VH-VL binders against q9nrl2r1430to1533. Designs and how they scored, part 210

Target 1, 104 residues: q9nrl2r1430to1533
Amino acid sequence: GGVHELSAFEQLVVELVRHDDSWPFLKLVSKIQVPDYYDIIKKPIALNIIREKVNKCEYKLASEFIDDIELMFSNCFEYNPRNTSEAKAGTRLQAFFHIQAQKL
Key: E = the ipSAE of ESMFold2; O = the ipSAE of OpenDDE; V2 = 0.75 times the mean of E and O plus 0.25 times the DockQ between their complexes.

## First folded at step 15 (VH-VL)

Design U7 (framework fv_erenumab; at its last look DockQ between E and O 0.88; V2 from the best seeds 0.75)
Fold by ESMFold2, look of step 15:
Structure U7 (fold): chain C 104 residues (1-104), chain A 121 residues (1-121), chain B 110 residues (1-110)
Amino acid sequence: as target 1 above (104 residues)
Amino acid sequence: QVQLVESGGGVVQPGRSLRLSCAASGFTFSSYAMHWVRQAPGKGLEWVAVISYKGSDKYSVDSVKGRFTISRDNSKNTLFLQMNSLRAEDTAVYYCARKPYYARGTYFDPWGQGTTVTVSS
Amino acid sequence: QSVLTQPPSVSAAPGQKVTISCSGSSSNIGNEFVSWYQQLPGTAPKLLIYENNKRPSGIPDRFSGSKSGTSTTLGITGLQTGDEADYYCATWDDSLDAYVFGGGTKLTVL
């Protein structure tokens, strides 16, 4: 852990948010919009929450940050069938994330 | 074929109660969140309530909160809307509708034929 | 005052094209998928378009949807007298925590 990692986490989250395929991941799924979501997904997470955790220095290791991002994608693939727009967006954003994460 | 059929509408005085039913067939009812949508005479569509596939999570539009309760019996493939303290403003055709389980999308397919509730004194 | 604004009516002759607009905000159309419904006189609504521009099976390709910014448009080409109906846009609204519908547009085929 270092101060450079905190800046790198911030930069990576900004790049993810700016990506065209970030739309399923910006905010937690609304319990009213999708009432079944939280019966299926037990560890919900979204980019706005990850960004808050970076800002509050809650990640001590790069692996903790990467695990939250990967959890976000895993939740998407668990809830959404492969042929859905959400799952396709998740696949593309995850590929982008893997490229950018090599810099950590 | 996927089908939804509502029943239980009628004419009642303000302050009284009605219970609507929606019979589902042609799909695995217990795998889907279910909704009620209403349409006042000569007006547009208004979302009323949603219930999760297990029936444990229930949400309603503000105008009916505390008065309407959505419920389901998965063993009978039936959705319900208990409407208490009815007001003239609740006069509408009430539709049940299915939201596709797999999608976070904001669409309803199919809809039932509707059942009419008239609240008048 | 509907959250989603549609023109109250549109009309065109058989064989022509018509478009029906639906305007919202960043709390709804701007960030959420839009759907469109046809309601023939005396019947329940029927899904025409989902996820902004997709057609369910059985809906002719002369029905189309598009979205730009906080607005969405239903297009109908090759108008038929059987298309005479009310048309509604719908989406989720983050600020209201509710599904919302437009006020509806009555299509008259002359």
Scores: ipSAE 0.639, ipTM 0.868, lowest interface PAE 1.2, mean pLDDT 91
Fold by OpenDDE, look of step 15:
Structure U7 (fold): chain C 104 residues (1-104), chain A 121 residues (1-121), chain B 110 residues (1-110)
Amino acid sequence: as target 1 above (104 residues)
Amino acid sequence: QVQLVESGGGVVQPGRSLRLSCAASGFTFSSYAMHWVRQAPGKGLEWVAVISYKGSDKYSVDSVKGRFTISRDNSKNTLFLQMNSLRAEDTAVYYCARKPYYARGTYFDPWGQGTTVTVSS
Amino acid sequence: QSVLTQPPSVSAAPGQKVTISCSGSSSNIGNEFVSWYQQLPGTAPKLLIYENNKRPSGIPDRFSGSKSGTSTTLGITGLQTGDEADYYCATWDDSLDAYVFGGGTKLTVL
């Protein structure tokens, strides 16, 4: 069970990264590029961090993995207004994730 | 109308200091990150510094680190650039510019009219 | 010397179409939104295009932006004498951790 889940997490992260709407999520926001980001977002996370956690087998439950992914999206929606390209991309990617997560 | 108005430019000798100001109006100044961008005579645009909306985070280009300090007074809707140890290469028109959106990417809108700084012996 | 490369100058007659290219790399244009600025002689830069292809309010639709790969292009149709200006592309560079501009392009209306 755990080994299969780990492989599933890896595969899902790969699919998320390859998605056209992954660009807002690939890495953490630069403090210089968006200096107010970390005043608002208290638990920053990105796909590269999640990938690292997967590789280090830090996720013992699927729920933990899902929680981090959802945190990533929630951060996006918290910081970015609905009409932004980031929020729109996030919406589409999250929908994709929800479909793929059913396989976990 | 959203407006930025720079002031404080002038002619100074190398090693001297100058403080630029940028007065903001027509928008909630305290909600926006602000930038300084400069343009040497006959040259292109160069990003200089950025400050977060609260002023808690400040960053600048390497060439001015240790010499220039960006700051702001939100109660007065004013952005500042303290320039110390000025060099000839700092000669430029200095623009203040607003980051207009809560989003990633490069957004500068609007720009002030600029204030001229000339560093010469 | 600029991180983003633009042609130093372009020219065309009134009513014609011109394009201004801006070439970067995967660490900037390839992964980030691009903006374009118009600088009329003796004036401050003005935002012309943001997020690769969006126009701010007040910018006519004869101005357009596009991005492909590590390059972006500003298009100007129905060229007017008033379009004579310097044009700059700009974006974020991940490797430099800084905002970067192109060297600028001088547009002359013949």
Scores: ipSAE 0.777, ipTM 0.918, lowest interface PAE 0.6, mean pLDDT 95
ESMFold2 (binder alone), look of step 15: mean pLDDT 94; pTM 0.957

Design U8 (framework fv_erenumab; at its last look DockQ between E and O 0.90; V2 from the best seeds 0.73)
Fold by OpenDDE, look of step 15:
Order: C-alpha cells, then structure tokens, then sequence
Structure U8 (fold): chain C 104 residues (1-104), chain A 121 residues (1-121), chain B 110 residues (1-110)
C-alpha cells in the first residue's frame, strides 16, 4: 500500500523529469528572469520540490501528490498564454501525466 | 509603432550621479518588465537591471548593486536608471529594452537607440 | 570572458551562407531559450531570433537559428552587404541568475 505508492510516486516523478516537455517545470521560476511571475502565481511549485516531498514521504495519499502535480500545470496555464512554448509543453506533459497517473 | 527613447546621458566625473530616462510608446508600458543593457566602447553587451511591470521587483547585476537603481513611472510610460557613485568602468551606451511576453522567454524587443554615459576625470 | 563564447569574426562573399556559433553550458544554453541580435555599425541591437529558432515579424527567412545541446548557431543565407554587423547570442544563466550575452561576432561581407 503506502510503500508501493511511494515507489510509484518516485517513478512517476522520474518519468516526468525525463520527458522532453519538462523544461518549464524542473525548478521554480527565477524572480530575476521573470520578475512578474510571483505577482500572479501565489502557490509556486516545481518538479524538484515535488520530488523532495516524495523523498520525505510527505504525500500520504495519491490525491495529495496528484494535487501538487495539477497545481504545477495550473500555474503554467495561468501565467503563460496558450500560444507560448511553455503552455504547449505543459499541455503535452499534463497529458502524459494523466496517462501515467492511472498506474497509481 | 513600439518605440523606446533613452535620454539623460552625458559626461560626468567619477563619484558623480546621473539619471537616465527611457520613454516608451506604442504599447501598454505597464504590462511589461523592462531592462537596462549597456555596452562599453568597442565591447559587447552587458545586462544591467530589470524591473517588473508594476515596479515592485527590481534586480541588477552585481557590479552596480548599491549604486544603480532601476525604477519606473507607469503613469508617464517612463523607465529610469539612477546611477550613483559612477566609475570609469560604467562608461557605456545604455539601452532600455522590453521583455516582450508573459513567459519564461529570454529575449529583448525592442531596444532603444541608447544614451551615452561617459565617466572620466 | 563572456559566459557565452562566439567567434570574434566571420566573413563571406555576397550570396553565400555563413554560420555563427555560440557555445555555453548546461546552466544556460543547455536549459534555456536563446536569442540572437544584429547590431549594425553605430546602431542599437535588433532582435533577429528568439526561442532558439523563431523570427520576429520583419526579419527575413535568410536568418535562421538552431540549438543543439549547449550550443546554438545563427545561419545567414544569401548574404548581403547590409548584413555586415555585429551579432550577439543571449540567454538566461541559471547558475549566475542573470541574463548573459556572447562576446559578439563581427560579420564582414567581402
């Protein structure tokens, strides 16, 4: 149960990180690079943060893990217009995630 | 037409201050992060500072920290660079430049024509 | 000295193709979009390429960009005398937490 789920979370994060469309999500946006980002996005999150939470066993339920991943995508779509490379990458990665999440 | 026009450059002695301005037109100025980039004579481009669209976040390159302050007045569509304690190595053409999109894109468009700052004793 | 390395100069005859390289590292070109700028003598830089290979409106398709690994390349076909200028690559550097430029390449049209 719990141990199996933890391993599943780890594996899924690894797969997300390795995906070609993970580049917008690997780490938090720099305040210098995009100085207006945090005026808009109030709950920033990234794959490295999610990975850390997984490693620390902070996710007790699959739903909690999924919520953070969905937040990550939600942030992307909130900040980035649909025609941006980031939003397009997010769309593809989210689709991949939804398929893989069925294994949880 | 999107346009940026710098002003305020001149010749000053080391230790003096100078304030540069950049007048923006042809776009919604208050929606864009703005940058200063400089170019020493015969040298390449160097990023100097950035300010968020609302002006609440400001950052600059280490070499100018504590001396240069970027600011903006959105009601006047104007970007500023307050330069204090100027040094000879600050001699350069100073360009204002726009960050074009709400994205993680790393590029500037357009650029102003620049204003020249010369620091010499 | 520059974080991004460019050849100091390139040259070619009118009508020919030239390429300008820009090499970086995993903390910049490897993980970030690259832009290219043209600076005609005595003028301000002008955006040529953004997001590795996209052209702004008004930039002819003679100009192209490509990225591979930790390097990027600006291509110019059908070289014209008016293309004689300095060209700069630029990107974000994660390790420095700053925007970085190449040292610039002077293109001479023979």
Amino acid sequence: as target 1 above (104 residues)
Amino acid sequence: QVQLVESGGGVVQPGRSLRLSCAASGFTFSSYAMHWVRQAPGKGLEWVAVISYRGSDKYSVDSVKGRFTISRDNSKNTLFLQMNSLRAEDTAVYYCARKPYYSRGTYFDPWGQGTTVTVSS
Amino acid sequence: QSVLTQPPSVSAAPGQKVTISCSGSSSNIGNEFVSWYQQLPGTAPKLLIYENNKRPSGIPDRFSGSKSGTSTTLGITGLQTGDEADYYCATWDDSLDAYVFGGGTKLTVL
Scores: ipSAE 0.780, ipTM 0.920, lowest interface PAE 0.6, mean pLDDT 95
Fold by ESMFold2, look of step 15:
Structure U8 (fold): chain C 104 residues (1-104), chain A 121 residues (1-121), chain B 110 residues (1-110)
Amino acid sequence: as target 1 above (104 residues)
Amino acid sequence: QVQLVESGGGVVQPGRSLRLSCAASGFTFSSYAMHWVRQAPGKGLEWVAVISYRGSDKYSVDSVKGRFTISRDNSKNTLFLQMNSLRAEDTAVYYCARKPYYSRGTYFDPWGQGTTVTVSS
Amino acid sequence: QSVLTQPPSVSAAPGQKVTISCSGSSSNIGNEFVSWYQQLPGTAPKLLIYENNKRPSGIPDRFSGSKSGTSTTLGITGLQTGDEADYYCATWDDSLDAYVFGGGTKLTVL
């Protein structure tokens, strides 16, 4: 049931954090480092926030969890041009996520 | 040719004000966050301030906070640094520098040639 | 004393190789991209290396960068007299919420 989905969410987040391409997504982008980021990205999210939401049982449906992960990648591609290290990492991590998410 | 040219430096007494300008050309100025970096005589480089591409977000190091204000006029391709309550430790060459657009990066390219501010009696 | 530590000077003969180290911490070099700058006497800094090991257009491949743990290294091979300059590492520091530069290394080509 529902409790098994929450365990699966935690396992998937752990796998994403362990992946070598997780570095752009571990925490929110610093507003001082990248002052223009939050003018462009209106719904910021990162793996540490998603993991906290899993721990607090804030996801009621698998689709809500998947939506936050996909939002994380969408933000990356919206802000970063495709030739950047960030966008390339996002492409590889998203592909990994899609494979792992088949188990949800 | 991408170019940044600073002006407005000079010799002033402590407590006085100066306004630095940085004229940009050869790129779409309004698409880039802009920075000021300074270098005291015989010393290394120190990051001073940043302004977002729209001019809406501004940040500076603690040592100048409340005294220096970064600003920009995108219609004139010009970056500014208003320097109030100047102190001897503000004596430096001041460079404007461009941060790459749409990049997390921790690098600046290009730099201007600098303008010298000397605070002395 | 800067957040990033560089040797104050290095030297080598023309045609030789030199490395310039830059040491930081987990709040900066350990988790952030590093850049390197060349400052020729009396001139503004110029970007040599970005994102740890990438060269912008126009920088010859005898300049290289690497990163290991909380340290980064600029390598220069085939030294030329025109390489005499000050060299600075730079990165973002999460704890200071600021861009930080090393103290600089003076390269002498003897």
Scores: ipSAE 0.567, ipTM 0.848, lowest interface PAE 1.5, mean pLDDT 91
ESMFold2 (binder alone), look of step 15: mean pLDDT 94; pTM 0.954

Design U9 (framework fv_erenumab; at its last look DockQ between E and O 0.88; V2 from the best seeds 0.77)
Fold by OpenDDE, look of step 15:
Structure U9 (fold): chain C 104 residues (1-104), chain A 121 residues (1-121), chain B 110 residues (1-110)
Amino acid sequence: as target 1 above (104 residues)
Amino acid sequence: QVQLVESGGGVVQPGRSLRLSCAASGFTFSSYAMHWVRQAPGKGLEWVAVISYKGSDKYSVDSVKGRFTISRDNSKNTLFLQMNSLRAEDTAVYYCARKPYYSRGTYFDPWGQGTTVTVSS
Amino acid sequence: QSVLTQPPSVSAAPGQKVTISCSGSSSNIGEEFVSWYQQLPGTAPKLLIYENNKRPSGIPDRFSGSKSGTSTTLGITGLQTGDEADYYCATWDDSLDAYVFGGGTKLTVL
C-alpha cells in the first residue's frame, strides 16, 4: 500500500504541475512581488514543496497529502478574491485534483 | 476618484537627502501595497521600492539599498521615500504607484503625476 | 540593457494598425502576467493592459494585448494622433526578484 501510494502521489503531483491552471501554485509567492501575502497566509505551500515532501516520503497517509493540496487551494482562495485569475485557476485545478484524488 | 499626488522633489547636491511624499485619495489606502518607480531624463521606467499595505514589509532595488527607505502613514494616506546619500544617477522623475488588487498580478494603477529630483553639483 | 526588450520606435499612419513587441525570458514573461503602459509626452505612465490582455476601464478596445511564450505584443488599431506616446511593457522577474520594465517604444503617428 505505501509504495503504491507514493507512486500515486508522485503521479498526481506531476499531473497537477502539468495542468494549465497550475501557474499560481508552482512555487511560493515572492515576498517582494506580493509583500502582503504572508501577513495573510500563515501556512504557505506550493506544488514544488509538496513534490519535495513526496520525494522524501514525508506523507505516510493519503490524507496528509490531500491536506497539503487542500491547504494550497485554501490559501489561494483566502488571499485572492473570487474574480481574480488566480482564484479562477485554483477553482479549476482543485476540481481536477478532486477527480484525480479518487484514484488514491 | 482614485488619485496619487507626489511632492518633495527638488534640486540637491550629491550626498544630500530628500524626502518625497505621495498623497493618496479616493480609495482605502491602507489596503494596498504601494510602489515607487522612477524615470531618468530621456530614459525608461525603473522600479525602485515597494511597501506592504501595513508597512511591515519593505523592499527596494539594489541600487538604492541602504540609501532609500520607503515608508507610509496610513492614518494620513501618505507614502514616503526617504532618499539619503543622493547620487547624480538618482536624478529622475519619481512616481508613486498603487498595486491595485490582491493578486499575483504585476501592474500599477494609478500612477501619480510624478515629482522631479535633480542631483547635481 | 533592459530585461525586457522592445523596439525603440514604431510608426504608422492614422487609421492603421501597429504592434509593439516585448521580449523576455522564462523567468519573467514566460511565467508572469504582463502589463502595458502608455506615457504621453510630458505625462505620467498610464495602465493600458494588465494580465496580458485585459483592459482597464476607460481604455478603448483599439488597444489589445497578447502573450506567447516569453514574448508579449501590444496591438493598436485605428491609430489616432493622440496615440503618439511611449509604450512600456512590464512584469515580474523571478530571477531578479524585481519588477522589470521594457526599454520603451516610441510610437509616432505619421
Scores: ipSAE 0.816, ipTM 0.926, lowest interface PAE 0.6, mean pLDDT 95
Fold by ESMFold2, look of step 15:
Structure U9 (fold): chain C 104 residues (1-104), chain A 121 residues (1-121), chain B 110 residues (1-110)
Amino acid sequence: as target 1 above (104 residues)
Amino acid sequence: QVQLVESGGGVVQPGRSLRLSCAASGFTFSSYAMHWVRQAPGKGLEWVAVISYKGSDKYSVDSVKGRFTISRDNSKNTLFLQMNSLRAEDTAVYYCARKPYYSRGTYFDPWGQGTTVTVSS
Amino acid sequence: QSVLTQPPSVSAAPGQKVTISCSGSSSNIGEEFVSWYQQLPGTAPKLLIYENNKRPSGIPDRFSGSKSGTSTTLGITGLQTGDEADYYCATWDDSLDAYVFGGGTKLTVL
């Protein structure tokens, strides 16, 4: 809803982007770089897309915003085995997100 | 033992065709995107093409687009490069290479030993 | 024409250290993982370094990688005659939508 929630969504996205482990999540995976990604991941999402949705006021509820962030992590864990740098980064960033999301 | 073995190279005249093969063993071939990389005599490495693990998504550099087609047969653990309308500048050693399973990382391991294509008048 | 710039050659004596530089841009090295390859004379390339600074199993720790900004460096200590080879950096370039290699650096051990 209101102006306060939009500011909170923006603040949280900024904190995620600034985190050292954000590198796998900043933009959508290139289909040329990783041509099998979109065979596996049906609902792709990344921080730049989420930030754009915040800027355009596309989230009406905090739950919608949280769902997109959690989808981002779920995609990471579905695509990447646990021992990969991507999955390890996802685990650490998700833990950080859960702490910050308690402030919403 | 993970292994890639290329074949099908040879000497051909400009305008002719060749089909390269890459036989894979020691890993689950159908779980990996596969690539072709070439090296002209005395020169560096050039990425040529990629194919997704199912074979449905294919991309190549502009210099070979429309002339080369990457493909695979997962039942035979084999990668292919169909090279049509060959030109002198296509003369190179052609390597097949594996990219890590489900990784956006930029590295190739292993490489085959290569097969030589010479296009000359 | 190389998107990634490497010196064409470097040399040093046995037992010495060398570094091989690879310069790119924000669309490649600045935002993507870098890998390094050794190509011994007459052989296929072999992976030395992946994810900027990691060594695959079987690569001795005298080979190292680092990345700063839009540049990356391969370090080789305790040079041996068997290290004479061509060395290539590689990465993804987002603006070109392509995998790119440096032009290669010939290492001579004198």
Scores: ipSAE 0.657, ipTM 0.878, lowest interface PAE 1.1, mean pLDDT 91
ESMFold2 (binder alone), look of step 15: mean pLDDT 94; pTM 0.951

Design W1 (framework fv_nezutatug; at its last look DockQ between E and O 0.85; V2 from the best seeds 0.75)
Fold by OpenDDE, look of step 15:
Structure W1 (fold): chain C 104 residues (1-104), chain A 123 residues (1-123), chain B 107 residues (1-107)
Amino acid sequence: as target 1 above (104 residues)
Amino acid sequence: QVQLQESGPGLVKPSQTLSLTCTVSGYSISSGYYWHWIRQHPGKGLEWIGSIHRSGDTDYNPSLKSLVTISADTSKNQFSLKLSSVTAADTAVYYCARTDYEWGSQRYGMDVWGQGTTVTVSS
Amino acid sequence: DIQMTQSPSSVSASVGDRVTITCKASQSIRTYVAWYQQKPGKAPEPLIYDASSLESGVPSRFSGSGSGTDFTLTISSLQPEDFATYYCQQFYSTPYTFGQGTKLEIK
C-alpha cells in the first residue's frame, strides 16, 4: 500500500474514533451479544466501515459522508433506549460530530 | 494514587437540603469518564443516586423522592451532591466513586471509591 | 428499571471451598456488569469489571463470567479474608442497579 494524505473525511473519522464516546460505534454490533439487533436495524454501519469507504474514495460529496455518520447514530438511537450507555455515548458523540462536520 | 474523599454535614434536618462534596486527589476529574454518588441505608444494600459525566451530563435515579443535583468543579477537582427536601429515609452512608475509560470501551465498574460519609436526617 | 436478582442471599462456606454467586438481570445487559466486595464498616471494593475482567490487585482466585442475563462471581479457593458481602451491579442503563447482596459467612 501507499502513503495517503488524510482528507477532511479521514481526519474527521480519526477524531470520531479517538473520542471517548466512540466505543459503541467502532465496529458492527455483534450478533452474538445482541441477537436481535439485525432484525431491527436494516442498514448496519460503523466507524470502521465508514473509514474503509473513505479510504476507497467512495464518498464524492460531503453529504454522502454525513449521511452515513447520521445513519450510524440513527441506528444507535433506534435500537437503544435513551437511558442506555450506548445511547448516552451516541448523543455526546453526535454532538461532537455536528460541530466538526460544520468544517466540511 | 487516586483517592476520593466525601465531606459534608453528618446531620441534616428534615425538609432541608443534604449537600456533600467529593474531593478527588491524584487524578483530574476531567479525565474520569463518570463520577458517581452511591448510598447505603443502615444494614441495607447499595443504591445508585446519580452520576456526572466529564462533559457535564448528569443522570439521576428516578426512584429517589428527593430532587437530586450533581455538579462538578474542575478548578477544585471536586464534584458535589445535593438532595432537596430530605426525610429520615435519606439517612445513609454516602459514597462517591469513579468509572474510568479504557481504550475502545467504557469500563463497566466503579474502580475507585471514597471511604464514605454518614449522613443522618433527624429533627 | 433493570432488576439484578442476586443469589444466594447468604452462604456459609469453609476456607478452601469453591464459592459461586449469581446475578440474573431482568433483561439482557450484555457484559455490562461489575462485582464488589464489602466488609463491615468499609466501602465496597471493586473485584470485577466488564463481567469478567479482574480489577488491579485483586487475587486471581476471584473470577467473573457471563453475558446477557446470567452472571457469576467465583472464588476458586476461599480464604479467611474473603468472608464479606458481595454485590453485582449493571451499567447497561440508568438507573444503575445493584444486586441485593450475598453475605458470605464462615461455616
Scores: ipSAE 0.871, ipTM 0.937, lowest interface PAE 0.4, mean pLDDT 95
Fold by ESMFold2, look of step 15:
Structure W1 (fold): chain C 104 residues (1-104), chain A 123 residues (1-123), chain B 107 residues (1-107)
Amino acid sequence: as target 1 above (104 residues)
Amino acid sequence: QVQLQESGPGLVKPSQTLSLTCTVSGYSISSGYYWHWIRQHPGKGLEWIGSIHRSGDTDYNPSLKSLVTISADTSKNQFSLKLSSVTAADTAVYYCARTDYEWGSQRYGMDVWGQGTTVTVSS
Amino acid sequence: DIQMTQSPSSVSASVGDRVTITCKASQSIRTYVAWYQQKPGKAPEPLIYDASSLESGVPSRFSGSGSGTDFTLTISSLQPEDFATYYCQQFYSTPYTFGQGTKLEIK
């Protein structure tokens, strides 16, 4: 999309990265530490990858950007039971994302 | 520097409610990530009771869930534990603790503890 | 609940010795482990977070390692002030369970 829309995607990703519940989502899950992760999660994604896709103008529509962010959360909830620290952080960050996304 | 101090009655009768307060000095509780209550039974190990997130959301040990309430009062810079219907099994040293957070780090360790307060449940 | 099992339950060692304490989780918990030192009559004090990261102010003779289910705390050169009980704790999922403790006694 346009220059204004790209700036909005960049600002939203920066806000997500700065949130104190972003820690599970900054980089892809380590295969060494979590060997079965990539057997279960077929479309891995993280904030650093989404940020790079924004920088490279890979999102044609706002819906594509939103879909990647929501995929990030759905991966978290698919892999992690709800009583885990990662799922709790994901729940709070997703709620924050929904508030910030209304500004788009 | 951050200091945590537990306060409350040291003797509680069976079936009553145990109420403890953790007073935080040198740090705002609204700036922490999680605030915890932990207890240690005589001559035994440590048991996590529950935690309160800076947003107000709580997590409780399922073994205590219906009996425990944790709350925070940011105006007093305190957080509290209430444990209802106590028995002799609730005799322990009770600690409050903090989990601080550094952006980009997975810090759930309890980096500051109170000194502990002994609670005895007896007639 | 995730059970954390420490070994040994107690150990006697001399000043200068290398001491290793292990903690095993009943399921994989990544690196979501902390270690604490507790001296008699005192509150626990933090040593290690995230399995291997040293808390501020902790002497460099302490180190942690491990991931998944098997974790270790090592004291490379035991000092007299290291007499204490050591606990691991997982923070992967609630309830955030502790190991049963390892009592370190100086010979």
Scores: ipSAE 0.548, ipTM 0.868, lowest interface PAE 1.8, mean pLDDT 90
ESMFold2 (binder alone), look of step 15: mean pLDDT 91; pTM 0.938

